# VH-VL binders against Thioredoxin-like protein AAED1, chloroplastic, part 20

Target 1, 196 residues: Thioredoxin-like protein AAED1, chloroplastic, of Arabidopsis thaliana (Mouse-ear cress) (q9zuu2)
Amino acid sequence: AITGASSGAGIGKGTADSLDTVKVLDLRGNEIPISDLWKDRKAVVAFARHFGCVLCRKRAAYLAEKKDVMDASGVALVLIGPGSIDQANTFVEQTKFKGEVYADPNHASYEALEFVSGVSVTFTPKAAMKILESYMEGYRQDWKLSFMKDTVERGGWQQGGILVAGPGKDNISYIRKDKEAGDDPPVEEILKACCA
Key: E = the ipSAE of ESMFold2; O = the ipSAE of OpenDDE; V2 = 0.75 times the mean of E and O plus 0.25 times the DockQ between their complexes.

## First folded at step 12 (VH-VL; framework fv_ifinatamab)

Design e1 (from d4 with heavy chain T102L; at its last look DockQ between E and O 0.06; V2 from the best seeds 0.00; counts 0 for: pae E 13.0 > 2, SAP .514 > .496, placed apart)
Fold by OpenDDE, look of step 12:
Structure e1 (fold): chain C 196 residues (1-196), chain A 123 residues (1-123), chain B 106 residues (1-106)
Amino acid sequence: as target 1 above (196 residues)
Amino acid sequence: QVQLVQSGAEVKKPGSSVKVSCKASGGTFSYYAMHWVRQAPGQGLEWMGYIIPIFGTAYYNEKFKGRVTITADESTSTAYMELSSLRSEDTAVYYCARETYLFKSGSSYFDYWGQGTLVTVSS
Amino acid sequence: EIVLTQSPATLSLSPGERATLSCRASQSVSNMHWYQQKPGQAPRPLIYGASNRATGIPARFSGSGSGTDFTLTISSLEPEDFAVYYCQQYSSYPLTFGQGTKVEIK
């Protein structure tokens, strides 16, 4: 597999401006400006490929393992996924994710953040090995969610990333865009960004 | 231990097609990319493409686009490489090679190779 | 594509001597590997990630380098080490190999 270097994208006001009009949905269906998620608090925001993605679930899990550290630092753990509120709820029910979960059915945040999308960045040797590893560790893909209309329409090719922001709408201190599926940063990198 | 066993030697005429098989045993097949590499007589190694069986997606060297088709059968743990419109220049030993990814080092390399299949293209 | 140039083309040495093989890339490479190939056999992995020995590879084999310049070293040649050695990059597609260095008995 081609080694993808973790590329930190540009941080700051430019990224914040791109998200200015973006709204996500909470599990109850309320529209929330995405920037409000870190307006009054610092937040680690993980953007999932989709709610059924095994690699995303593994990422959510290893972030959740550090939630105590985040909590101690007053940092919120947030997961955003493309798809419906129902998919988001299913994700929470299945994974028991302890952070906050929001749905972005319009992929507005993904577009705004210019996350990568494509078949070639989804189906990689590394991704396959990561999936195998995830399965061996007990994680599972939800294929039902994977075949939902919204996911299918996007082909399941959407990549995610990780954002650390707040407090303050314009205070984006870390952004990492996944180059391919399974392109996970070391958790220590996230902790350094949010909680150091 | 992992073994890759390829199909036997082929003699083909120009313009014809050849399909070489590579059967894997002793390990997981579906999640490892299987590459094809060829070597002309007395020459170096040339990468042709690969497939990830679990995804069913293949990627090709542009040099071979349109002529090469790589497929995989998970049920038999067998990868295939078909090369069409054969030319004399396609005379080579064709190897399948499994890619492994090492998470600790972040590196991937070809850890197991088939024994090779000689394809001779002659009029 | 990334072009890999190996040097020398042929290296004639005696058993017990040190062999130094070079591989130069046309641009910076993040993943460089070395393979050994004996006559009539498939290549086998030797070094991966520039400096890591593959499983079962003796300690006399070592790799070094970064960027565009990489080196394979055999500290003391054994009779079984006379073969062709290829470098290979996995930084970008298409994957490419060097043209090979033949290590032969002097």
Scores: ipSAE 0.744, ipTM 0.891, lowest interface PAE 0.6, mean pLDDT 94
Fold by ESMFold2, look of step 12:
Structure e1 (fold): chain C 196 residues (1-196), chain A 123 residues (1-123), chain B 106 residues (1-106)
Amino acid sequence: as target 1 above (196 residues)
Amino acid sequence: QVQLVQSGAEVKKPGSSVKVSCKASGGTFSYYAMHWVRQAPGQGLEWMGYIIPIFGTAYYNEKFKGRVTITADESTSTAYMELSSLRSEDTAVYYCARETYLFKSGSSYFDYWGQGTLVTVSS
Amino acid sequence: EIVLTQSPATLSLSPGERATLSCRASQSVSNMHWYQQKPGQAPRPLIYGASNRATGIPARFSGSGSGTDFTLTISSLEPEDFAVYYCQQYSSYPLTFGQGTKVEIK
């Protein structure tokens, strides 16, 4: 499938309701209601496939390149990944990502947002091209994180997305659900949604 | 423990092609980039491209695009490099090299190398 | 593409001496590696990420540098260290190698 991003006020209410009870873990292991991440400020929230994913590391890097624009607009940069806080801390150590990082070991946010999963959308020719392109740019897969039991059991076929939300827990102005591995939006689309 | 064993030396005529093999043993094959690097006699090292076997897609140094084909056979744990339209300046030792990934440093380098395959192009 | 220039081209030294090899990049790199190659052999890794020794590499080998300037140091040359040394960047494609520095016995 090729269906893309959803944007606008009409999407926010239903999506926000699905997140009402969802919690994520900070890097110390404390539970945080996911809507607290944008309750008092606007946030760009990237949902990774998993913390070892080369394509997600590339996405994190290109979003981080725009952190100064986001900071100037009062917008937080947040990354959520499925997996343990140990995997999240390893991601931060390896990538030096400057945004906030949270773990969702039970995939609760992914389930609530109905992000795509499946082998046919993970192993596509386009995903293979994107992985090689990322390797050509110097990004690398962490194979230990990618094949840890927790990653495989919870959704090695899991896809992610990008959400722009806040201020206010019900105020979701942009959501893009990745259709396959490596389904990146142009960064300008995200900046228009968050930072005008 | 990974070992890379390449096919034997070859002598080729200009305009022909050569296919060099690189068999991996003692480790994982499918999820590691396999690179090809050549070295002309008395010269330095030149990177040609790589493949990640599980994805089957190769990427090439633009210098060689159109003449080089890099493939992998997962069932035999063997990578191949084929160079066509050979010229005398393609005379070189061709190496395969496996990339290693060290998550703590975030850097990758070529930890395991094949023994090299001399390809001589002579009329 | 990033050009790596090694100096000197040849370094003639005696066992026990300190060898200092330079690698200069045409633009900033963050992921510099060093390899050793002896005649008739494949290269072997020495240093990765500018300063980390690869597995099994003796402590007399060390690397340093950042940005465009990188150095490989052999604190006290052993007979087996007389070889050609290559720097290699893995920060930008295409991957490139320096032209090599030959360390030879005086």
Scores: ipSAE 0.005, ipTM 0.487, lowest interface PAE 13.0, mean pLDDT 82
ESMFold2 (binder alone), look of step 12: mean pLDDT 92; pTM 0.944

Design e2 (from d4 with heavy chain T102L K104G G106D; at its last look DockQ between E and O 0.31; V2 from the best seeds 0.00; counts 0 for: pae E 4.0 > 2)
Fold by ESMFold2, look of step 12:
Structure e2 (fold): chain C 196 residues (1-196), chain A 123 residues (1-123), chain B 106 residues (1-106)
Amino acid sequence: as target 1 above (196 residues)
Amino acid sequence: QVQLVQSGAEVKKPGSSVKVSCKASGGTFSYYAMHWVRQAPGQGLEWMGYIIPIFGTAYYNEKFKGRVTITADESTSTAYMELSSLRSEDTAVYYCARETYLFGSDSSYFDYWGQGTLVTVSS
Amino acid sequence: EIVLTQSPATLSLSPGERATLSCRASQSVSNMHWYQQKPGQAPRPLIYGASNRATGIPARFSGSGSGTDFTLTISSLEPEDFAVYYCQQYSSYPLTFGQGTKVEIK
C-alpha cells in the first residue's frame, strides 16, 4: 500500500533518462519520441491500464473536465495506453476524450517509468468497488477491448500512473505510480502539480 | 435480492480435503468480494479469506495459507472453498458471505450470508 | 492482527431493559461493524461503520465509538434481541471478529 507520487524540481533526472529511447504511436501510427510530448509545453500524461478499462475511462473524464484550466495554463492533456493504434482509436471514439491519445504497444513507457506490474499487484474489494461506482456514474468497461489478445498478453496486472512534465525533455515535476486499479489522486492534486 | 446457497454437510476423515460451494443468485457475482468465515461448535467467527471473481485471485488469512484454496466460477456464479489436510479442530460451520460496498466512503461489510455448511472431521 | 475484546461475555437482562455491549480493539479501527447471531442461523448485520444501521434494523439498535472503543446499545430489549453479538473490524487484514457477547434472558 505504497503510492509512488512525488513532486519537486529535481525529481526528473533519473526518470527522464529512463525515457530517452522510448517512442509511442500517434493515432495514425507515426512514431513519436515520448519526450516530444512535453519538450515545448507542459503536459499532464495519464497512463491507462488498458484501453478498455472503466477506471481509466473515468480518470480520463475527470481530467478532461479540467481541460479548460489546463488550456488556460498552457498545459496539454495526454493519455497513453499500452495497446494498439486500433485500440486507441476505439477508445477515442467510445469516450470522446478531448485530450491527445497515444499508444504504447510494447509497454516501453510503462517499463521505463517502472509502473507496477506482475504478481506484486493486489486486486482488492476497493478496486472492485471503484469499478462499480464508475458504472453507477455512467462509465462502461469495453469487454471486447479488455479481452483482445494483446491486452490479455500484457497480463491484466499492468498498472498505470500520472506524469506531469515539461517544458523540456528532462523536466518531470510530478509522477504518481498507481499501486492498484482505481488508485486515483484527487484531481486537485494534479492541478496543483500542473497549473499552480 | 441476493441469495447465497451452500452445499450440504460433509463428514470427513483426518488428512482428507473438503470443498464447499456457495452459489449466488439475484445480483451481480463477478465484482463482489465473496468471503469465507468459519465457526467451530460453540465458538466465535473466524475469517478465512476472500475472492473477487472478476480479478480471479484470492486473498487468504495467513493462518490458513497453504491449506485453503478459494476459487470462483463466473459461468455458474459459484464460489468454492477447499480446505486440505483436515484435522479434528477443523470441525466447524463454514459460511460464505458477500460484501456490500459503501460507495463514497470506500468501505464495505458482509450483508449476505449463506446458510452455512457443517464439516465434521472424525475418524 | 487486530484483536477485538468484547465485554461482558454474558449480559443477563429482562425485556425492556437497556443493553450496552463493549468492543475494544488492540489498535485504532476506522471501520467497525456489529452482527447478531441467533441459534442455528447465520450472522445478520446490525451496524456498519460504527454507527450506521443496516437496512431493516430497528431504531432501538445504535452504535457509537471510535479509535479503540466501540459500543452497541439496545435501548429497550425485545424478546427477539436475546442472541449473541459480534463486533468485526475491517480496517486491516486479516479481518477479525470479537469473541462475542451473549445477551440472555434473566
Scores: ipSAE 0.142, ipTM 0.607, lowest interface PAE 4.0, mean pLDDT 85
Fold by OpenDDE, look of step 12:
Structure e2 (fold): chain C 196 residues (1-196), chain A 123 residues (1-123), chain B 106 residues (1-106)
Amino acid sequence: as target 1 above (196 residues)
Amino acid sequence: QVQLVQSGAEVKKPGSSVKVSCKASGGTFSYYAMHWVRQAPGQGLEWMGYIIPIFGTAYYNEKFKGRVTITADESTSTAYMELSSLRSEDTAVYYCARETYLFGSDSSYFDYWGQGTLVTVSS
Amino acid sequence: EIVLTQSPATLSLSPGERATLSCRASQSVSNMHWYQQKPGQAPRPLIYGASNRATGIPARFSGSGSGTDFTLTISSLEPEDFAVYYCQQYSSYPLTFGQGTKVEIK
């Protein structure tokens, strides 16, 4: 597998500006400006490929394991996924994710953040092995969610990333865009960004 | 232990096609990328492409695009490489090689190789 | 593509001597591997990730380097070590190999 060095994307006002008009949906269907998620608090925001993605679920899990550290630092754990509110709710029910979950059915945040999308970045040798690893660890893909219309329309090729931002709409201190499926940063890197 | 066993030597005419098989045993097949690498007589190694059986997706060296097709059969743990429009320059030993992934590592390499299949293209 | 240039092309040494093989990349490489190939055999993994010995590889083999310059060292050559050695990058597609260094008996 091609080892991509985690290139931290440009930190700064530019990223914040790109998200200025972006809205996400909470589990109740309320529209929320995405920047409000870190307006008054610091937040770790994980962007999932889709709500059925096993690799995303594993990522959510290892982040959740550090939620106590985040809480101690006043940092919110947030997951955003492309898809419907129903998919988001299903994700929460299945994973029991303790952080906040939001849906971005229009993929507006993904587009704004210029996350990578494509078959070649989804179906990689490393991704395959990461999937195997995740299964061995007890995680599972939700294939029903994976075959939902909106996911299918995107081909399931959308990649995500991790953002650390706030307090303040323009205060983005960390951004990592996944180069491929399973391109997870060390959790210590995230903790350093959010909670050091 | 993992073993990769390839099909036997082939003699082909220019313009024809050859299909080489690589059967894996002793390990999981579906999640490991299987690569194809060729070596012309007395020359170095040239990467051709790979397939990930579980995905059924292949990626190719652009040099071979349009001529090479890599497939896999999970039920038989066998990967295939078909090369069409054969030329004399395609005379080589063709290897299948499994890409290994060390869990927790960013490094992957070819840990197991087939014994090679000689393909001779001659008029 | 990333071009890997190995040097020397041939290295003639006696058993017990130290062998130093070089691999230079046309651009920075994040993942470099070394393979050994004996006549009539398939390559086998030797070093992965620039400096890690593959399973079963003796301690006399070592790898070092970063960026564009990588080195394979055999501290004391054994008779079975006379072979061709290839470096290979897995930093970007297409994957590429060096042209090889032949270590032959003097």
Scores: ipSAE 0.600, ipTM 0.832, lowest interface PAE 0.7, mean pLDDT 93
ESMFold2 (binder alone), look of step 12: mean pLDDT 91; pTM 0.940

Design e3 (from d4 with heavy chain T102R K104G G106E; at its last look DockQ between E and O 0.23; V2 from the best seeds 0.00; counts 0 for: pae E 7.1 > 2)
Fold by ESMFold2, look of step 12:
Structure e3 (fold): chain C 196 residues (1-196), chain A 123 residues (1-123), chain B 106 residues (1-106)
Amino acid sequence: as target 1 above (196 residues)
Amino acid sequence: QVQLVQSGAEVKKPGSSVKVSCKASGGTFSYYAMHWVRQAPGQGLEWMGYIIPIFGTAYYNEKFKGRVTITADESTSTAYMELSSLRSEDTAVYYCARETYRFGSESSYFDYWGQGTLVTVSS
Amino acid sequence: EIVLTQSPATLSLSPGERATLSCRASQSVSNMHWYQQKPGQAPRPLIYGASNRATGIPARFSGSGSGTDFTLTISSLEPEDFAVYYCQQYSSYPLTFGQGTKVEIK
């Protein structure tokens, strides 16, 4: 897996090609090509581990604190989460997140971006309990069990990342792939990539 | 309030196997690790392994590799430990113990214990 | 594997006295716990993370230490405190326990 953040001229061309056929769902269920999210504007795109994770909600909140700076620079704030449109709508209702929210129930964007997943990262009892509590805060109980069973069948927990892209489908200027839960970059690093 | 109730005492012959059950009540079963710990007569405590029921994957002390199997049944809130190829030195009280994680802390410990199951291996 | 060595093996004291129990680890440990076991009973937690009392544990129990050297202190022994005490590390697998310190009535 790719460690750390990548930025600079020419990065993201191969990454942009891998996203060519990827679609995400808006909150009404419409399929949107993922590159449309930054085709006509620059966007900061946060990829959550799941919509109910407290650590993902904390990341969303710290990015939202900088929404005014992003708006002044013409930069959109976008969150993509794995899971259903219902889970995405629950996230919006519970957090009042001010950016755009999209769902990727098939994990297609996560696979195309090669975000970390797998058993070796998350399955000691201590780590699993910590992740369960952070994942399940704010979720309905029946969804918790369904989501957990699906995760076990896939063989691991899904990690996320942050992407800065656009304007233009090929213009990916920053990507950071999380290695574990709570692996947040300093907000200033993101602001330098999007808004400096 | 979590309670752990184990199956009754057993007497076994060398070379056989034993399966001890641990039924949980009064709390969430699926999300917390269930450990197995044994204590030979007059001796200290020895960790055997654990399972997290919702993941279904068990982890074992290498000392018991190939002889211990830990499983869980979510529908009955029951964990099981099976020890095979029994020897006289396996005579012990076998405990189940639940690991309690405290959010915001990396420290966790065994908060709830079953009453213990005496397994006697004699010929 | 981390070996925990408890001392003394037996501590003979009267009610009202202070008990000091030692647990030494073969390697540095970041996560040390203490359990109490009375005859015929399962262990119960006393101290977690070296110094934090478990729920419902009286203030006379305290823990301290770091690295390889850890201590359980009972400031004034009560009749119900005569039991065996085990330290346990949760810093690396396999999880291990000390061999126990028996606190008995003089």
Scores: ipSAE 0.014, ipTM 0.502, lowest interface PAE 7.1, mean pLDDT 82
Fold by OpenDDE, look of step 12:
Structure e3 (fold): chain C 196 residues (1-196), chain A 123 residues (1-123), chain B 106 residues (1-106)
Amino acid sequence: as target 1 above (196 residues)
Amino acid sequence: QVQLVQSGAEVKKPGSSVKVSCKASGGTFSYYAMHWVRQAPGQGLEWMGYIIPIFGTAYYNEKFKGRVTITADESTSTAYMELSSLRSEDTAVYYCARETYRFGSESSYFDYWGQGTLVTVSS
Amino acid sequence: EIVLTQSPATLSLSPGERATLSCRASQSVSNMHWYQQKPGQAPRPLIYGASNRATGIPARFSGSGSGTDFTLTISSLEPEDFAVYYCQQYSSYPLTFGQGTKVEIK
């Protein structure tokens, strides 16, 4: 697998501007401006490939393991996925994720953040190994969610990333776009960005 | 321990095709990318492509211009490399090589190699 | 493609001597590996990630470097170390190898 290259980290008002009109849905179906998620608080925002993705679930888990640190720092843990509200709820039920979960069925935030998409960035040697590792660690892919209409229509090739932002709509202090499936940064990097 | 055992030597005529097999044993097959690398007599190593069995997806060196097809059978833990439109320049020892990822190191490399398959292309 | 140039082409040394092999990349490489190949055998991994010894590789083998310049060092050559050594980059496709350095007995 191609390794050693950083997925890119950026800071700037430009990213905030791109998200200015983006809305996400909470688990009840309320439309929320995405920037409101970090308007009055700092937030770690993980963007999942889809709600059934095993690598995304593992990412959610290792972030959740540090939620106490985040809480101590007044930092919210947020996960956004490109599926429906039902998929988001299913994700929460299955994973018991303790952070906030939102759905972006229109992929508006993914487009705005210019996350990569493609078969070549999804089916990589490294991704396969990471999937194996995830299974060995007890994580599982939800294949039903993986084959939902929205996921299928997008080919399942959408990648995600991690954002650290707030307080303040324009205060984006960290952005990492996944280069490929399973391109997870060290959790310490996230903690440094959010909680140092 | 992991072993990769390749099929036997082949003698082919120009324009024909050859299919080399690589059977893996002693470890997981599906999640490890299997690469093919060839070595012409007295020359260096040339990467041809790889397959990830669990995904069934292959990636190729464009140098071969679609002449290479890499497949995998998970049920038999066997990878295959087929090279068509053979030329004299395709005479080489062909190796399968498994890619491993060292978790935490962000590095992947070829940890196990087949014994090689000599393919001779001659009129 | 990234071109890897190894030097020297041949290194003639005696057992017990230090061997220094160079691999230069045409552009910056983030992931460099070294393989050893003996006559009639398949390559075997030696160093991965520029400086990590593969499993079972003796401590006399070491790798260093970054960017475009990488080095394989054998601190004291053993008889079994006379072979051809290849560097290989895994930073971008297509994957490429150096042309090899032959370490031969003087």
Scores: ipSAE 0.708, ipTM 0.873, lowest interface PAE 0.6, mean pLDDT 93
ESMFold2 (binder alone), look of step 12: mean pLDDT 92; pTM 0.946

Design e4 (at its last look DockQ between E and O 0.03; V2 from the best seeds 0.00; counts 0 for: pae E 11.6 > 2, SAP .544 > .496, placed apart)
Fold by ESMFold2, look of step 12:
Structure e4 (fold): chain C 196 residues (1-196), chain A 121 residues (1-121), chain B 106 residues (1-106)
Amino acid sequence: as target 1 above (196 residues)
Amino acid sequence: QVQLVQSGAEVKKPGSSVKVSCKASGGTFSYYAMHWVRQAPGQGLEWMGYIIPIFGTAYYNEKFKGRVTITADESTSTAYMELSSLRSEDTAVYYCARETYLFGSSYFDYWGQGTLVTVSS
Amino acid sequence: EIVLTQSPATLSLSPGERATLSCRASQSVSNMHWYQQKPGQAPRPLIYGASNRATGIPARFSGSGSGTDFTLTISSLEPEDFAVYYCQQYSSYPLTFGQGTKVEIK
């Protein structure tokens, strides 16, 4: 995780440069430069492992639980997943996520941000405990989304993270790269970054 | 294609135990809840409990708590249900059933063929 | 626990007729499912989430309802549709099934 290591612009500029050519898809399939998501407003951007992931659905829910605080601070809540537009729409219908949702089927944002990937970081003992906790709280893995070829081939072992950025394309004030599946920050850490 | 194959029929005496197996093939085992449901001859369906194999912790219908043990072996993709202190009312076909989550709903998409357990003196 | 009461217990109809099966819950249910069971076979899913057809289920099967009152409709009975039908709730533990409605040929 890279949090508050500089006194101002250093971390944000390096990370922003990595994203310079990255585009994501809105739910209608239009290409959107990823930096447009925070150029005119601050945004909390969650990067899901994939749209069927129980751990990502729990993260989305706890972020959405704080949407009123974000709205009061003028902060947008955004989720990006590494699947197709159809998978993104299914996620929205199943979860009723209140924030904006974008798809990154080519994993361009994940590659640019150098998020962790691999079987060994997906199936850890810590992740297993987090999956159990999520099931006890009523969250469920969407197995159809989890076994779609696109999900497995392009993002099944993919980890995500959380970004706080904007206003301004270069203004990235917080980034957290998950070390393994279920590596959630406390939501208070995110609120401090976006809404203090 | 997912398939659930259960162990064969058993005849048991009152007071004994039975352990029924359910082997999954053709899909992921560890992340799907595996449920056990029984059906007495000519009767309806009764839910007994489930296990999520990767967690190894089972959840039971209160009616059977203390007599039923549900386990899973990830290495063989096999779930087990053991029912102890058998009595004649336990005569039934025992099914394993896999839970899936689609479009906001959890339901049983694949069922084993059933295992008849007969309890007689 | 949530009790599911199906009606009628038996429905005697001829091929080509419309079958209407009811399931009433003792309290509100957000997840109701329907299964078909033929003699000597395991149940198979028909309808999930009250109204969605499971994979491979013919269009003649439809489901509706919310709250406490749910309906399975078979628009035109085929010979293979004569079976027992169960509703099942997944809104609270323990999971429960209705007692079944037998659809038989007249």
Scores: ipSAE 0.006, ipTM 0.497, lowest interface PAE 11.6, mean pLDDT 83
Fold by OpenDDE, look of step 12:
Structure e4 (fold): chain C 196 residues (1-196), chain A 121 residues (1-121), chain B 106 residues (1-106)
Amino acid sequence: as target 1 above (196 residues)
Amino acid sequence: QVQLVQSGAEVKKPGSSVKVSCKASGGTFSYYAMHWVRQAPGQGLEWMGYIIPIFGTAYYNEKFKGRVTITADESTSTAYMELSSLRSEDTAVYYCARETYLFGSSYFDYWGQGTLVTVSS
Amino acid sequence: EIVLTQSPATLSLSPGERATLSCRASQSVSNMHWYQQKPGQAPRPLIYGASNRATGIPARFSGSGSGTDFTLTISSLEPEDFAVYYCQQYSSYPLTFGQGTKVEIK
């Protein structure tokens, strides 16, 4: 019985510590400590696989649909992607994402959060079906972004997750690491974490 | 139980090509990335590339770009690695290895028995 | 590429002794694995994700580490444990292995 170490109550501090030195870039290219994103406010932070990822765009859209609820609760919606500032801007232009967008070209946050990377976690039957469904729903992958250097160097197989944190650098209340592409939690779970 | 069975040993001349096969049994083939790794005599392991059979898309180590071709046949659950323009330095045992995902990690869970390719004049 | 450096190159020990193997990465890695290879055999998975034992691997094997420094520990060596051990990173392409540590009988 591989006892999955249920990381108990200390998950928040350990995670916060791992992110202490991590910086992301805003759309203008300013370096921002990632923890500042939730230092003075609560934030829902979605980590995308990459800025061209169709499933990530769908996730972003789902979260954006709940932005009014988040706003009412004083919760910021944030998306972070492992790409360049240009990729981030392209993402915003293409998706019209209403939340805040940041780039992590060094994948520092992804490494710190120990998000999974691998071909097998991206190409699953379930993921494939979700991709098809996303296309049927009108979402599209930007393949150009998918083949950018940073994405390619990761094989395009970087996974993301969702973090709910703040106010306070160490106040991480929710963390979900994607097990595979399209591993989206129910939006209600996120709302419960951020806005209940 | 998953098994990967590779083709037999090969002796090749410099400049020639070799194609090694890896047949998978005991599991699904189409959705698992199959990797190729080689090991020169007395040396470490070197990753060459992988293929996802269902997509037919391969990705290569740039070191081998232009010389290596990885293919897969879903109907026979067989992956292939072809290496062209063989050199003496290509003398190695070549392994196929299946990538799996478990508890947030992708790693090689099953390996073929290896295929010795000897390149000699 | 990420270079993995294993140390020591050779570890000579007796059955029952504790073995500690190191793998250092040239940059931070998010996914580190260990494989065991016996003479004339293919590698087999030993530890995945830095600290998870692969299926069928005895409890005497353990992995630890993060960032750039990883360790494989064999608490008490059994005769069948004398082999070469490789670390492998799956953080970025190309995938890379360490040069290996040979655990040999003293």
Scores: ipSAE 0.032, ipTM 0.692, lowest interface PAE 3.7, mean pLDDT 90
ESMFold2 (binder alone), look of step 12: mean pLDDT 92; pTM 0.946

